# Miniprotein binders against q9ydz1: the designs that were tried, part 44

Target 1, 329 residues: q9ydz1
Amino acid sequence: MVQGLPGEFEDYLYRVIASLYRYAERLVVVDYPSSPTRRSIDLIVSLPGSRVVLIKAIYDASLISKKEVEELSAVANSLGVSAVIIAERMGREDLLTGVVYDRYGVNMVNLETFENFVSGREEVYVTRYKDIYTVSISSEKLREKRLEKGLSLGHLAYMLKTSRKSIYEYERGVMSPSVEKAEKLVDILGEEILEPIDILTSPRKPVSKRDFDKPEEALVGEKLLELGFKVSHAKRTVVDLVAGRSGEEGVGSRIMIVVKRSREGRERMMSRIMKGVKMGSILSSSLYAVVNREEKSLIKDIDYTKTIVKDVREFINDVSRGRVEENEE
Key: E = the ipSAE of ESMFold2; O = the ipSAE of OpenDDE; V2 = 0.75 times the mean of E and O plus 0.25 times the DockQ between their complexes.

## First folded at step 20 (miniprotein)

Design jb3 (at its last look DockQ between E and O 0.83; V2 from the best seeds 0.76)
Fold by OpenDDE base, look of step 20:
Structure jb3 (fold): chain B 329 residues (1-329), chain A 95 residues (1-95)
Amino acid sequence: as target 1 above (329 residues)
Amino acid sequence: SPEELEEAIERMWEAIRIVLRAFEREEQGRLEEAMEKYREAVRILEEVLKELEKILPRIDSEEEREEIERVIEFLREAIELYLEFVEELEKQLGE
């Protein structure tokens, strides 16, 4: 009996799952921690075209902390995957369909917008950052169509009642037009200037932070950084560290590490390992469990998991020797 | 000062890197040198710990206090772990 999460959140997460199951090649529910409002990641979804996305699903995005979004973004970046927030509202404001919101640097959309995007039913052109709505346009197409019509930057600016500088910034991609200006641009130049937003964009490059909770995590994290991995520490998901390195052939090595917590019971650690294995199956990531020597003997009998159990020294030595077992899937 | 905390954190990372070098020595069978490096790392962490414990009472910001307390807890756990590495090598060298 999975004891009922607070009804509204469970209901919304189930609604998101039920929707995404129609479009996903693979879907993993990340049910850790047990509190939904303390999880950075709720779902991992593989979409057609080898697009993997980490999803935070929450009915009210005002309940998501900055730290959870930063973790979601950091984990996604280290693994070389996308992150998205799916939400219906932000406090008292409902999220509009066909709008991509910015939430602490991660794209946020309602479920309908996400369904429309992944199904190819509707393209998304509108972004909201704070209180400003802008429309995504192709800078190249804008220039092309302007020139085809024989319009100078100054003439087009006059038609839009804007500055020549604004038109120049649009054509450089350094600024997006407001909805009102975009409508006028479309009226003048045609709809071919619109550029669909890829909701599944990779999060902005975080600097790999030397964040740690435990001495073992610090050792592992520092060693992986020395080896040229991007490393992120995670406090609000199944795994404690994630690391990724781009390979020469574009297939990057991905590793996830569960570090045993001093106060963590065997059953809880096993639960995390099993959930981590499920995450690894979609991420094509090796899962390591870093334990002390005493615990290693207790976990060796975990025959059923593609989990590599090491002590901290063994892990560091194996990684140093280039023995990162990639899951060859 | 914020600068004192940054310096303390840098010294902590130096100790962590020393431990990584100790693992390399241990893998090479240079157990005595590994043990010396573990002891060096412990010494550095103990110094940093003492410095932070002296600073902690002077911090008026609750947020900064909580951060230093977290670092102090980490340092204590790290010292304990690195001492275990020393004890393991002492047993191997005494056999």
Scores: ipSAE 0.703, ipTM 0.920, lowest interface PAE 0.7, mean pLDDT 86
Fold by ESMFold2, look of step 20:
Structure jb3 (fold): chain B 329 residues (1-329), chain A 95 residues (1-95)
Amino acid sequence: as target 1 above (329 residues)
Amino acid sequence: SPEELEEAIERMWEAIRIVLRAFEREEQGRLEEAMEKYREAVRILEEVLKELEKILPRIDSEEEREEIERVIEFLREAIELYLEFVEELEKQLGE
């Protein structure tokens, strides 16, 4: 029957794309699955300095489920890239410009905040923590400036109308002050104590998960785990499995795999492969189509120079040889 | 029960790892060893499948029942795949 995105959802996504197009070196739209509320990733951008960001863009973030956000987070973490949610509201509440929110462990900001951050126009200092707004403070600079002013923990606590323990915990980095208390700290010690937030850090909930969705995926995933990759299985984007082997931000090998999904026809599978190739290009990652003989006929017209087509045994053997070659030096 | 399902899943993953070892034997040209490992993996999965099929009717939790059905479907697909590996090796050995 009639299938498509509601006009309101597409309007916001296009607004985000139009805005980010000005700042991105490369931008890939991930428009699969077709429903915006069932999709874990809406677009991928490469920012100056080779920073790659996976983006979920939705006007009202209350409309995305935990499943979509967890997949976004897991995929970003396995690939060693950043993830962010761009939204204008969360249910009944508008997102404030200059504030970083949390949605299931992923940073969430409004579009203006993201634009200001990536353009270098404004830094971000404020986080919404539970129902309290807190300010990012450099523990080192806080202590340094307090000592320069000759203030004891007790004297500073008195000036802020808080406890000595609170000041101690700010200086240990275990607690962040409220906006009210941070304003007083800046009045006393100067704005140098403020610490900019990098909204594009890795998601806070790293997940590598063994999964048994399909026998081929299970074999591939288990082998990649044996080889030391971080592995994530995906159901709500163009690829079915992603893997990365690297430190905290992912460097070196990135692998993305497409397999045929249930009830998927030729046109949809080819569309996912083409979008996966573009995703791989921006990530400097190979795209593999792991298929059997029957499934290979569904992708006859594929550009084999851009997609590596293997059966599961061939893939496993190729990766095993690459692991050995990588470790020789 | 959660304990029975957890044990079945662990046996399933052991069979998957056995197939990975079979791939290694096949790459080394040890085709008969690879074939025996594929068959061992199939036997394990068939045992797990039978156990889960006996357990399924007595499961009261809808959530647990759905998970068991998912595992059963995976096991059937995996058995078919692994038997295809055996068939391909049999053709190769008969040549």
Scores: ipSAE 0.769, ipTM 0.942, lowest interface PAE 0.6, mean pLDDT 84
ESMFold2 (binder alone), look of step 20: mean pLDDT 87; pTM 0.865

Design jb4 (at its last look DockQ between E and O 0.80; V2 from the best seeds 0.75)
Fold by ESMFold2, look of step 20:
Parts: sequence; structure tokens; C-alpha cells
Structure jb4 (fold): chain B 329 residues (1-329), chain A 95 residues (1-95)
Amino acid sequence: as target 1 above (329 residues)
Amino acid sequence: SPEELEEAIERIWEAIRIVLRAFEREEQGDLEEAMEKYREAVRILEEVLKELEKILPRIDSEEEREEIERVIEFLREAIELYLEFVEEMEKQLGE
């Protein structure tokens, strides 16, 4: 069954927003492009502990392509934040509560699992690996508890009805036990061997991509790469380019840029700028609009205290000298 | 072909980096060197544009054709932009 009607997409996104609003310190909705199946990011939330998470929320995750997930992953990596997909199913498979799935290197969970995790009510221990469910265990605690009980690898393997090689692999951290084997391990060695999964991690296979959408964007992106920023060119969200660089004590510099897209009118560009300002505020980053002299007239009604307007030469010169200006009021 | 397009894209990125070097020369007051670098970047892009225009009529895949057309449009816009940089340098040099 395919979720195809606009109301169905909106209903699920609203359900996710309503659930997370109670736990997020801040929440920003990213509703551009208007099609939920063609945008890479639906929500940005700030959770306690200064944890920022980019969220793709869609009832059936099979309706988003590798391109959307790759952009989500790249943007999160460039900004130094986490990414997660919240969904109730993946094609023919319903997502189980308490299980972490993978989609192109990004963690995927159902809404109940995410809510339980961020609220602190439940830890998550189970991953769907290929066609089986595995349990996250601490290889160090497993070995320690086995030795405390005086059990050899062979004796423990016999008790679990598995191979000695499997026990060895569990203790090396190269393999995770099935749920059945993990239940037996807990019965024998105790719950201390379980290791919670942090579902809010950076994407596992991020890509920084150079792009050719606009000449100004290409120049800016390449210069930022030369300066040591992680850079992502985005096509499926409100901004065109994001960049981040690690700083002292984990604080980094983040840059978000809007350029005029081909065939884009004033209203659409101003709408993206307004939404980009909100995205930037939750990320502690100003929004830059990189435009030429003719394009400046298209955005003359924007709030210049929240958006920094530069042409490409001005931007390149300023970033080369390390200047980051606050928005003026 | 995909190989020919990939080679064209690599040359486009080289031209982009040349423009970044031109910005550096211009900021340092070396306007003649900056102008020469802008002109070099334009030359590279014009060569790539002509190569892609020769290939385009032979492409029968709609997706591949659209990709090449997007690169061609980028090239036209970039050449126009870089020529504006050249004109600015010419005015500053009195040429």
C-alpha cells in the first residue's frame, strides 16, 4: 500500500511533530519542497544536551529514494549533527517498536521507539541485520562476566547451543547475537552485558559533494572546501549549500547559503530565505543570501537583520579572512 | 558518454579553482594576473561547452541528455559571470 495522498503525508508528519514537541527544546518544520517524497529533511529538533537532529519523517520509507537520504546524510555530516528517519514501515515490512533499522547508512526507527528513546523511558538494544534481529552487547562486559562465572568459550557455546567461534566473535565485537541467543546470555551472565544503542549518531556513510547548479554556488562551495569546511550542496531542502567546521571545545562554525535557483521567482526565493533563517537559528548559524546586483532587487523586502546579503566576491573575500558577521537589526 | 561527461566536469572544476586564484590575485592588487586567470578559466569553459555541444545530438537517453543540457546551461552562466569579472578588471586597468 502506497501512501500517496497529500493528507496522509501531512497527518503522519503532524503526528511526529505533536509527539516530539513535548520533548524538544526547539523544533523547526522544513516544508520545502512541498512534496514530502522529494524533500530530504522534514524537521530539525534541538534536544536536551544541545543535541541537534535532522529528521526525515515519512510513513512508508520506501517512498524516499537514495538521493533524498544521501542529501539528509550529507547535510547532517557537514553541519556536525545527527540524522534519523522516522517511519512506520519500509515497503512490505512494518517497523517494530524497539528496533533500529538502516536506510543507506542512516538510522531508522518508528515513532514510538524514537519517543521512548528521547524521553528517557526506554533504551534501544535491537537492530534488524539482514533478515534477523540482533542485540547490542558490550564485548568487554561479556568477556568479564563469562570469566567471572568460570566458563570457557566452549562451555558457554554449549549452553547457548551455538559454536565456540560465535562466542569468540561476540567477545571481539565483530558479531552480535540473535535475540534468542542474547536472551540466553542474559539468563546466564546478567543484564550488565547489554549495551544501549545511541540512535542519534552521525550518518555512517556521509558524502560531501561538489555540484554545478549555479556558478556562484560552485565557487563558494569549492572555496569553503579549501578552507577545511565539510560542504554539502543541497537540492531537496530550503538552502542550497551548508558548510561546517569543527571548532575548539566541540563548537564549530556553520554556514548556510541560499542562491537564486533557475526559474525561481521572488516569492519562492523569499519563502526559502524565511524558512532558511529558522533552520539557521536552531543550528546557531546565520543565513547568507549570495546574489548578484540584479538579484538583490528580488529580495529587497527581506529582514536584513536575519539574512546576510553578499555577492560571490564579497562572500569569498570575507570567509577567506575568517569574518563571520552577526545579523544587523 | 558518461566518461566524456565526467572528464568535462573535472575540467569545469579546474576552471572554478582558477577563478578562486584570480580572486586572490585581485584582492592583493595584482589585477593583470587576475584578469589573465579569469580569461584562462573562460577559455577552458568555452572549450568544454563546444565539446559537449558536439556530443549532445548523439545522445538518445532522455536522462543523459537532460544531464548534459544542465551542464551546458551551467557553462553558459559561468562563462557570462567570468566575463563580467574580466570586464571589471579591464575597467580598472584602463583597457
Scores: ipSAE 0.740, ipTM 0.934, lowest interface PAE 0.7, mean pLDDT 85
Fold by OpenDDE base, look of step 20:
Structure jb4 (fold): chain B 329 residues (1-329), chain A 95 residues (1-95)
Amino acid sequence: as target 1 above (329 residues)
Amino acid sequence: SPEELEEAIERIWEAIRIVLRAFEREEQGDLEEAMEKYREAVRILEEVLKELEKILPRIDSEEEREEIERVIEFLREAIELYLEFVEEMEKQLGE
């Protein structure tokens, strides 16, 4: 029994899932917490080319909180994966196909745009930030094609009814042209000046905020920071901490940590661990459960999951010794 | 003041780092030194808790009040946890 998401949200999430199953190598549904309006991550998808993306799927992106998007971005950044929002609307406005929107520093697209991108059917060139549409162009190709046609900066600026400075800023990549100016540039210089947008761009580095949710979480988080991991706290997903470190030789170590809450029942913790294991399988991440010593005896029987159950001291000591069990793929 | 809360937070992180150093000492077999560090961390957190409890009634902002209340709850849980570490060391040294 899929516990009842509100019908409209379920329907849209199922539509997104059904679409992505055609293109995904692996897909994990993150159904925690049960409330969709309190969940930062809905899907984890492995795409061709070893691209893993965390997806928030919501029909109306106006309903997603800044805190959820910040968490999505932080988790993705710490794990060294991409994040995207898939939505059809933002309040009263429908999201246009072929446009990448910025939502609190995360790329947001409609389902059709995402399908077109992942399938390679259509490239995306248009970005919207606030109310401004710009077109992605190659600064290098723009300059090259301008010079091939023997056009000065001033002549091209005149043709576009813009300043020499604007053309210079386009050729430096410090400004993108409006749609109207880009159309004129394409008419003059050809389509080769267009640069496709990678929707799966890694989110901008969130500042690792130290958070005080649990004393065990604070100890673990600080130790991982000391060891050179990027660490993010998560309040709106299955795991409580995520950490990642880029290795010199290969796939950087990824760690996800479930910290038991004092008021959390064993069954609820087990549910989170089981869901965390599913997340770990697609993220090539080790999953740790940090528990107190009393609880460790109660959870030892759960050896069925590739979950490492430790107390906080044991965890810190193991990580300090470089015993991060990397999931050998 | 926001500055007093920031100072309190810095002291909390100092106590957390002291506990991490205590774990290192415990792992090295220096149980007495580990115990002293745990007690030091507890003392710091108790001082911060007492300071925040005094400030809390003076905060007019509901948002700031909720933030301080969350930090106070964290401090109580952290003190309890670190006292458990002290008790564990006392047992190991008494055996």
Scores: ipSAE 0.725, ipTM 0.927, lowest interface PAE 0.7, mean pLDDT 86
ESMFold2 (binder alone), look of step 20: mean pLDDT 85; pTM 0.841

Design jb5 (at its last look DockQ between E and O 0.81; V2 from the best seeds 0.73)
Fold by OpenDDE base, look of step 20:
Structure jb5 (fold): chain B 329 residues (1-329), chain A 95 residues (1-95)
Amino acid sequence: as target 1 above (329 residues)
Amino acid sequence: SPEELEEAIERIWEAIRIVLRAFEREEQGRLEEAMEKYREAVRILEEVLKELEKILPRIDSEEEREEIERVIEFLREGIELYLEFVEELEKQLGE
């Protein structure tokens, strides 16, 4: 019995889960915090080709705060994974199938678009940013096909009733054409100029703001930064810190850290640890629990988890010595 | 002012870096030097705390007030934590 999420949100999250189970190699539900409208991450999914994605699923994307999307993006960026929002609506507007929306720098699609993409049934070419629709085209193919047709930049611009600059910007990949212009380009040059959008792109680098909620988090975060990790704080998920470093051999070390909160009971911390372990199983990340010395004795007896329990000093010393226990898969 | 808060935050990060260097000294067995660095970090946080507590009554913006209150809470928890590190070393040096 999964305890009652608010009905509409539960129903939509379940629809998303039921869909993704058909395509996912692994799927973890991140049911923390208990309030769906305060979670940055609802799902972690491993897709074919070793593609891991953090998913925020919400029926109405107008209910997602900027702070939640920024956290989703920051966590994904630090871990070197993708992030996506799956939604049916944005306020009064239904999300169109075959359109990738921008929501605070994260790709947002409806469930049908995501299913079509993951299954390879339909490619996506249209992006919406604010009220502007653009079509994804290959800058290289556009130039190639223009030259094959013997068309100058000026001639093609004339045919599109646009400037030479606009055509030049398309061929440099610095601007995408409107739907109307893209249709004309396809009519002239062929459909081979279209470039499918990879929905599972890594979010643009959020500037890791040095944010601190706890002194222990600040110490851990600063040390990981000194060691060349990308670090992100998380306030709306199971873990409090995530860190990632690209290795020379392409296998990057991923670290997730649960820091004990001063007012957090042992049971609640253990629940977070257990959920963190589930997250780690898909992310191939080490999970650390940073606790005080008194609590360390109490948690060490809980052998239930591949979780490394340390005090803040021990953690910092271990990480400094290169003793990041990578979960060997 | 926003500038005063930014300066306060920079000093907090200085104290955090001092504590990280104290951990390195402790690991090297240089316990007295580690303890001195922890005390230095505490002093910095206490100074910043006093400054923020003086500024807090002058802030009319509720959002800015909540932000400063969060930083004040962080400072208090940090002072407590770093004092615990001092006490632990004092105990080890007294034995």
Scores: ipSAE 0.663, ipTM 0.909, lowest interface PAE 0.8, mean pLDDT 86
Fold by ESMFold2, look of step 20:
Structure jb5 (fold): chain B 329 residues (1-329), chain A 95 residues (1-95)
Amino acid sequence: as target 1 above (329 residues)
Amino acid sequence: SPEELEEAIERIWEAIRIVLRAFEREEQGRLEEAMEKYREAVRILEEVLKELEKILPRIDSEEEREEIERVIEFLREGIELYLEFVEELEKQLGE
């Protein structure tokens, strides 16, 4: 009998959930697809201040591909929410507490770092960039404190044993100092030059892709783009299409859509719909199922009070009139 | 070959936009105009489908072949869908 590992993927995800429920106003688990290495989103949390965050939680981040992270990034960008990866290592490298890493344009931190940030126990100042650890500083306060001390760029460079060019670049915000240089800067100019990193920002390099695998998805996506929504297609989570835009007074619209995927059976589609309803609830968005007559038989047991079922023409006409906003409960 | 696929994809998106205009005509009660736009989209997709079917046997790359096969399936599904819309409108008009 061949035996596998004890399910360490599920253990880590549950460790993250157990930690985060203490700080989240609301938490939704997105456990589809069932394989942790094949899904783009594991959790959605709402933090104080109405901050919604899409989370990928995996012990070893080398096991997620570029495509999973690109989907996480695109979905977050389209919905106007944040994304973060929580992991303990990247291949053979352990993630350090208090350091922000980058994975294809998405911030990545270990669980302790995330806990310290959301609880308010510690700010985060350090980034790992291309094998170099750098410290976030305020270029404005750096210049102010240097001038208060009567130091020229050259004089400060001499004190740090660095180049005048480096000091100039720090003050222009083009370059961040190494940890060693930052320690010296703080010793000379004070801690006020440090600038906390907000790890819950929008992804830095979101990818927009218009390649849909079903005609209904393509029609819906193109129409939503025409109406000013940011739109992304998803294949590694419970929904097929997400869209979002800001309203006049900052209150926006969010739309989530399920269509039947190729070779998808009833069980998988029903599972995606049920989990998509939960995802939509934390995002204040109804779930739409865009289906034809034959496809309705696959989802006959859904809760029609929580999932709005339309054919493609009905959906497009409703969204063109703004009825999506009227129909959200 | 990559340039040919890019041209085909652009024509597919043109057809998709035509179908969106057909939805608008249909909602306005302009059913004959909507039907003509659905038919125009189908003609575009059928032309692209024929072009891709001629190209497919010449493709050496397994990855490129799989991508073209996915596009062909998308085209067939779209043609079927849009022809169904035409059928529905024909029935409405013949009553």
Scores: ipSAE 0.730, ipTM 0.930, lowest interface PAE 0.7, mean pLDDT 85
ESMFold2 (binder alone), look of step 20: mean pLDDT 85; pTM 0.841

Design jb6 (at its last look DockQ between E and O 0.74; V2 from the best seeds 0.74)
Fold by ESMFold2, look of step 20:
Structure jb6 (fold): chain B 329 residues (1-329), chain A 95 residues (1-95)
Amino acid sequence: as target 1 above (329 residues)
Amino acid sequence: SPEELEEAIERIWEAIRIVLRAFEREEQGRLEEAMEKYREAVRILEEVLKELEKILPRIDSEEEREEIERMIEFLREAIELYLEFVEELEKQLGE
């Protein structure tokens, strides 16, 4: 129940995997780095409706930092996929079923809530941020039903024992009512004002920044930005750089890259590459290893048909001509 | 110092973009232009490296010192890489 040992962290992850296996069309475990509190992504699932979700699974979410969650969010945003944190508690507080929490801009739910959502058994309407529980409502339906009932802002405010300003803000979508106020609103106006929360929406505060801790990575990242990709650099997962863009005006693509990190031994790099290939499989993207010639001997045992090895000039020239996206199939 | 560090970062990105332009010139067969751009990028990074090495002994914060040391390591690796690009192009032109 209380996470503090490597086996205990892995037990919760495998509980999440076992539970989600029934609902996921595909599931890939990306448990790198080995410390659960220092990695940004634990698994990736493909759900019905062509929805890919990056998942951070940790029993007590207070054990992950802002850096891990911001990386999860940025990677998901760059790849055009969803992100969610699955946890059972946040420090002293157990997560309630049917409630969406926020962790640095990423939706966080307990496992039961996630299962109920993806199975279609229960819709989610309640959000908690810090100490406030609010209910998701349609601002348009709220206004429509109020006018249909012939109620002024002031009259509705009186009935709810709240301010006219609060009703106005609800109707503008700027504020969500508390659970207490929402119950009164439903009693007066009907359930039609409720709006289900899609917990698989793109991260609320996407984070994207350029990074130059490896020269090859910096060149690649800047070039991909110039070509219109959303780009994220990562330090707490198997890949160093991810990029994505829509396919409407060109080839829709996702690009994932590893480079050798400073002071990284062969075993760690090979582990990242092998797990990165699995990540790429669910994203329909190959993993690229961008290396110089001295680094090639370090990774000569990799499966080249699953990992595409380039030097930085080759990669940049290929992506500039669209050749990198030709390997998509 | 915060302004000096931010200026250094922007000059590093300027050099990176210059190298990307050099790749373009090289791909177009404009090898002399590419070589000049690689050399320009190296000169920029060497200037930034010298400035950071001058600043580093004056930094009291361990966190800021580590950040600058990481930037210095990046600069050394990048200069080495860009000089390899120059050497490769010099061989091509001399042959």
Scores: ipSAE 0.748, ipTM 0.938, lowest interface PAE 0.7, mean pLDDT 84
Fold by OpenDDE base, look of step 20:
Structure jb6 (fold): chain B 329 residues (1-329), chain A 95 residues (1-95)
Amino acid sequence: as target 1 above (329 residues)
Amino acid sequence: SPEELEEAIERIWEAIRIVLRAFEREEQGRLEEAMEKYREAVRILEEVLKELEKILPRIDSEEEREEIERMIEFLREAIELYLEFVEELEKQLGE
């Protein structure tokens, strides 16, 4: 009996899992760290069309720290996958169905919105950033339909009681209209101007912060950066480093690294490795365990996992030689 | 100062890059040169550590203090690790 997480979080996570099992090709639960409010990633899901998404699931998104969302985004970006937050509330406010919220640069939706999107039952057009609601429109279709109606930028602006500049910004895709303006645009130009929001967008480029958690992580991270990988440190998930590089053929190398912590017991490290292997299976990622020489002898005998166990020097040398074993599955 | 902290961070990364070059020398069989580079990296980190330890008592911000304490812990662990690399090469050269 894995003793349950605090009831409300467990219940919501289970609800999300139960929902996503209907649509997912593969689903991996990331139950590390044990505290849900200190975990950047709760689920990894493979969706139809080879779309992999990292999911943070939380009933109340006000409990998610900026640092957790930044890590979720950074990990997703380095691996070349999407990230999403699934939540029902933001403090006292319930998340509306059919609205994509911005939470520290990551898309956030309620479970119903996500189900509707993944199942293709309902498209999503509305985004909320802070207190501003906007509607997603095709800049190309807006221009096309405006021209078909014989309307100038100035005439359409007059009809919307807005500036010519605003219409020009909509047609360039640099600004989205408010709900009120979008309704008027649809009334004038038709519904074909609406563009469904892809909730599974890649997170905005996190700045690869050089982080000083462990000396081994610093060495590994710097070397992977020198080799042209995107690298992200992770403090709130199973692995300590993630790296990704786009290949010429579009097949990118993905690397996940568990670095042994000086105060971490063997059993805890093995638990992380086993969980990392589960993550790797859905991410098509190689998993490395970086250990000291003494620990390497102790872990090599554990044939439990396709995990490559190296010391830091061996790892650096292997990566330098292009011996990154891509798990081509 | 923020500038002193940025300089300290740059020097730490310089030492890390020196260690990466030391690995390349070690792989080439140039063990003496690798060992010299590890010692250089250790020296740089020890200098930075001494600087941070002097600054730490003067920091009134709890957040800044915690950051410097984390850097000090990192530096100590890094120095220990790089000294282990030196000792391993000293054993190989002494045999």
Scores: ipSAE 0.721, ipTM 0.926, lowest interface PAE 0.6, mean pLDDT 86
ESMFold2 (binder alone), look of step 20: mean pLDDT 87; pTM 0.867

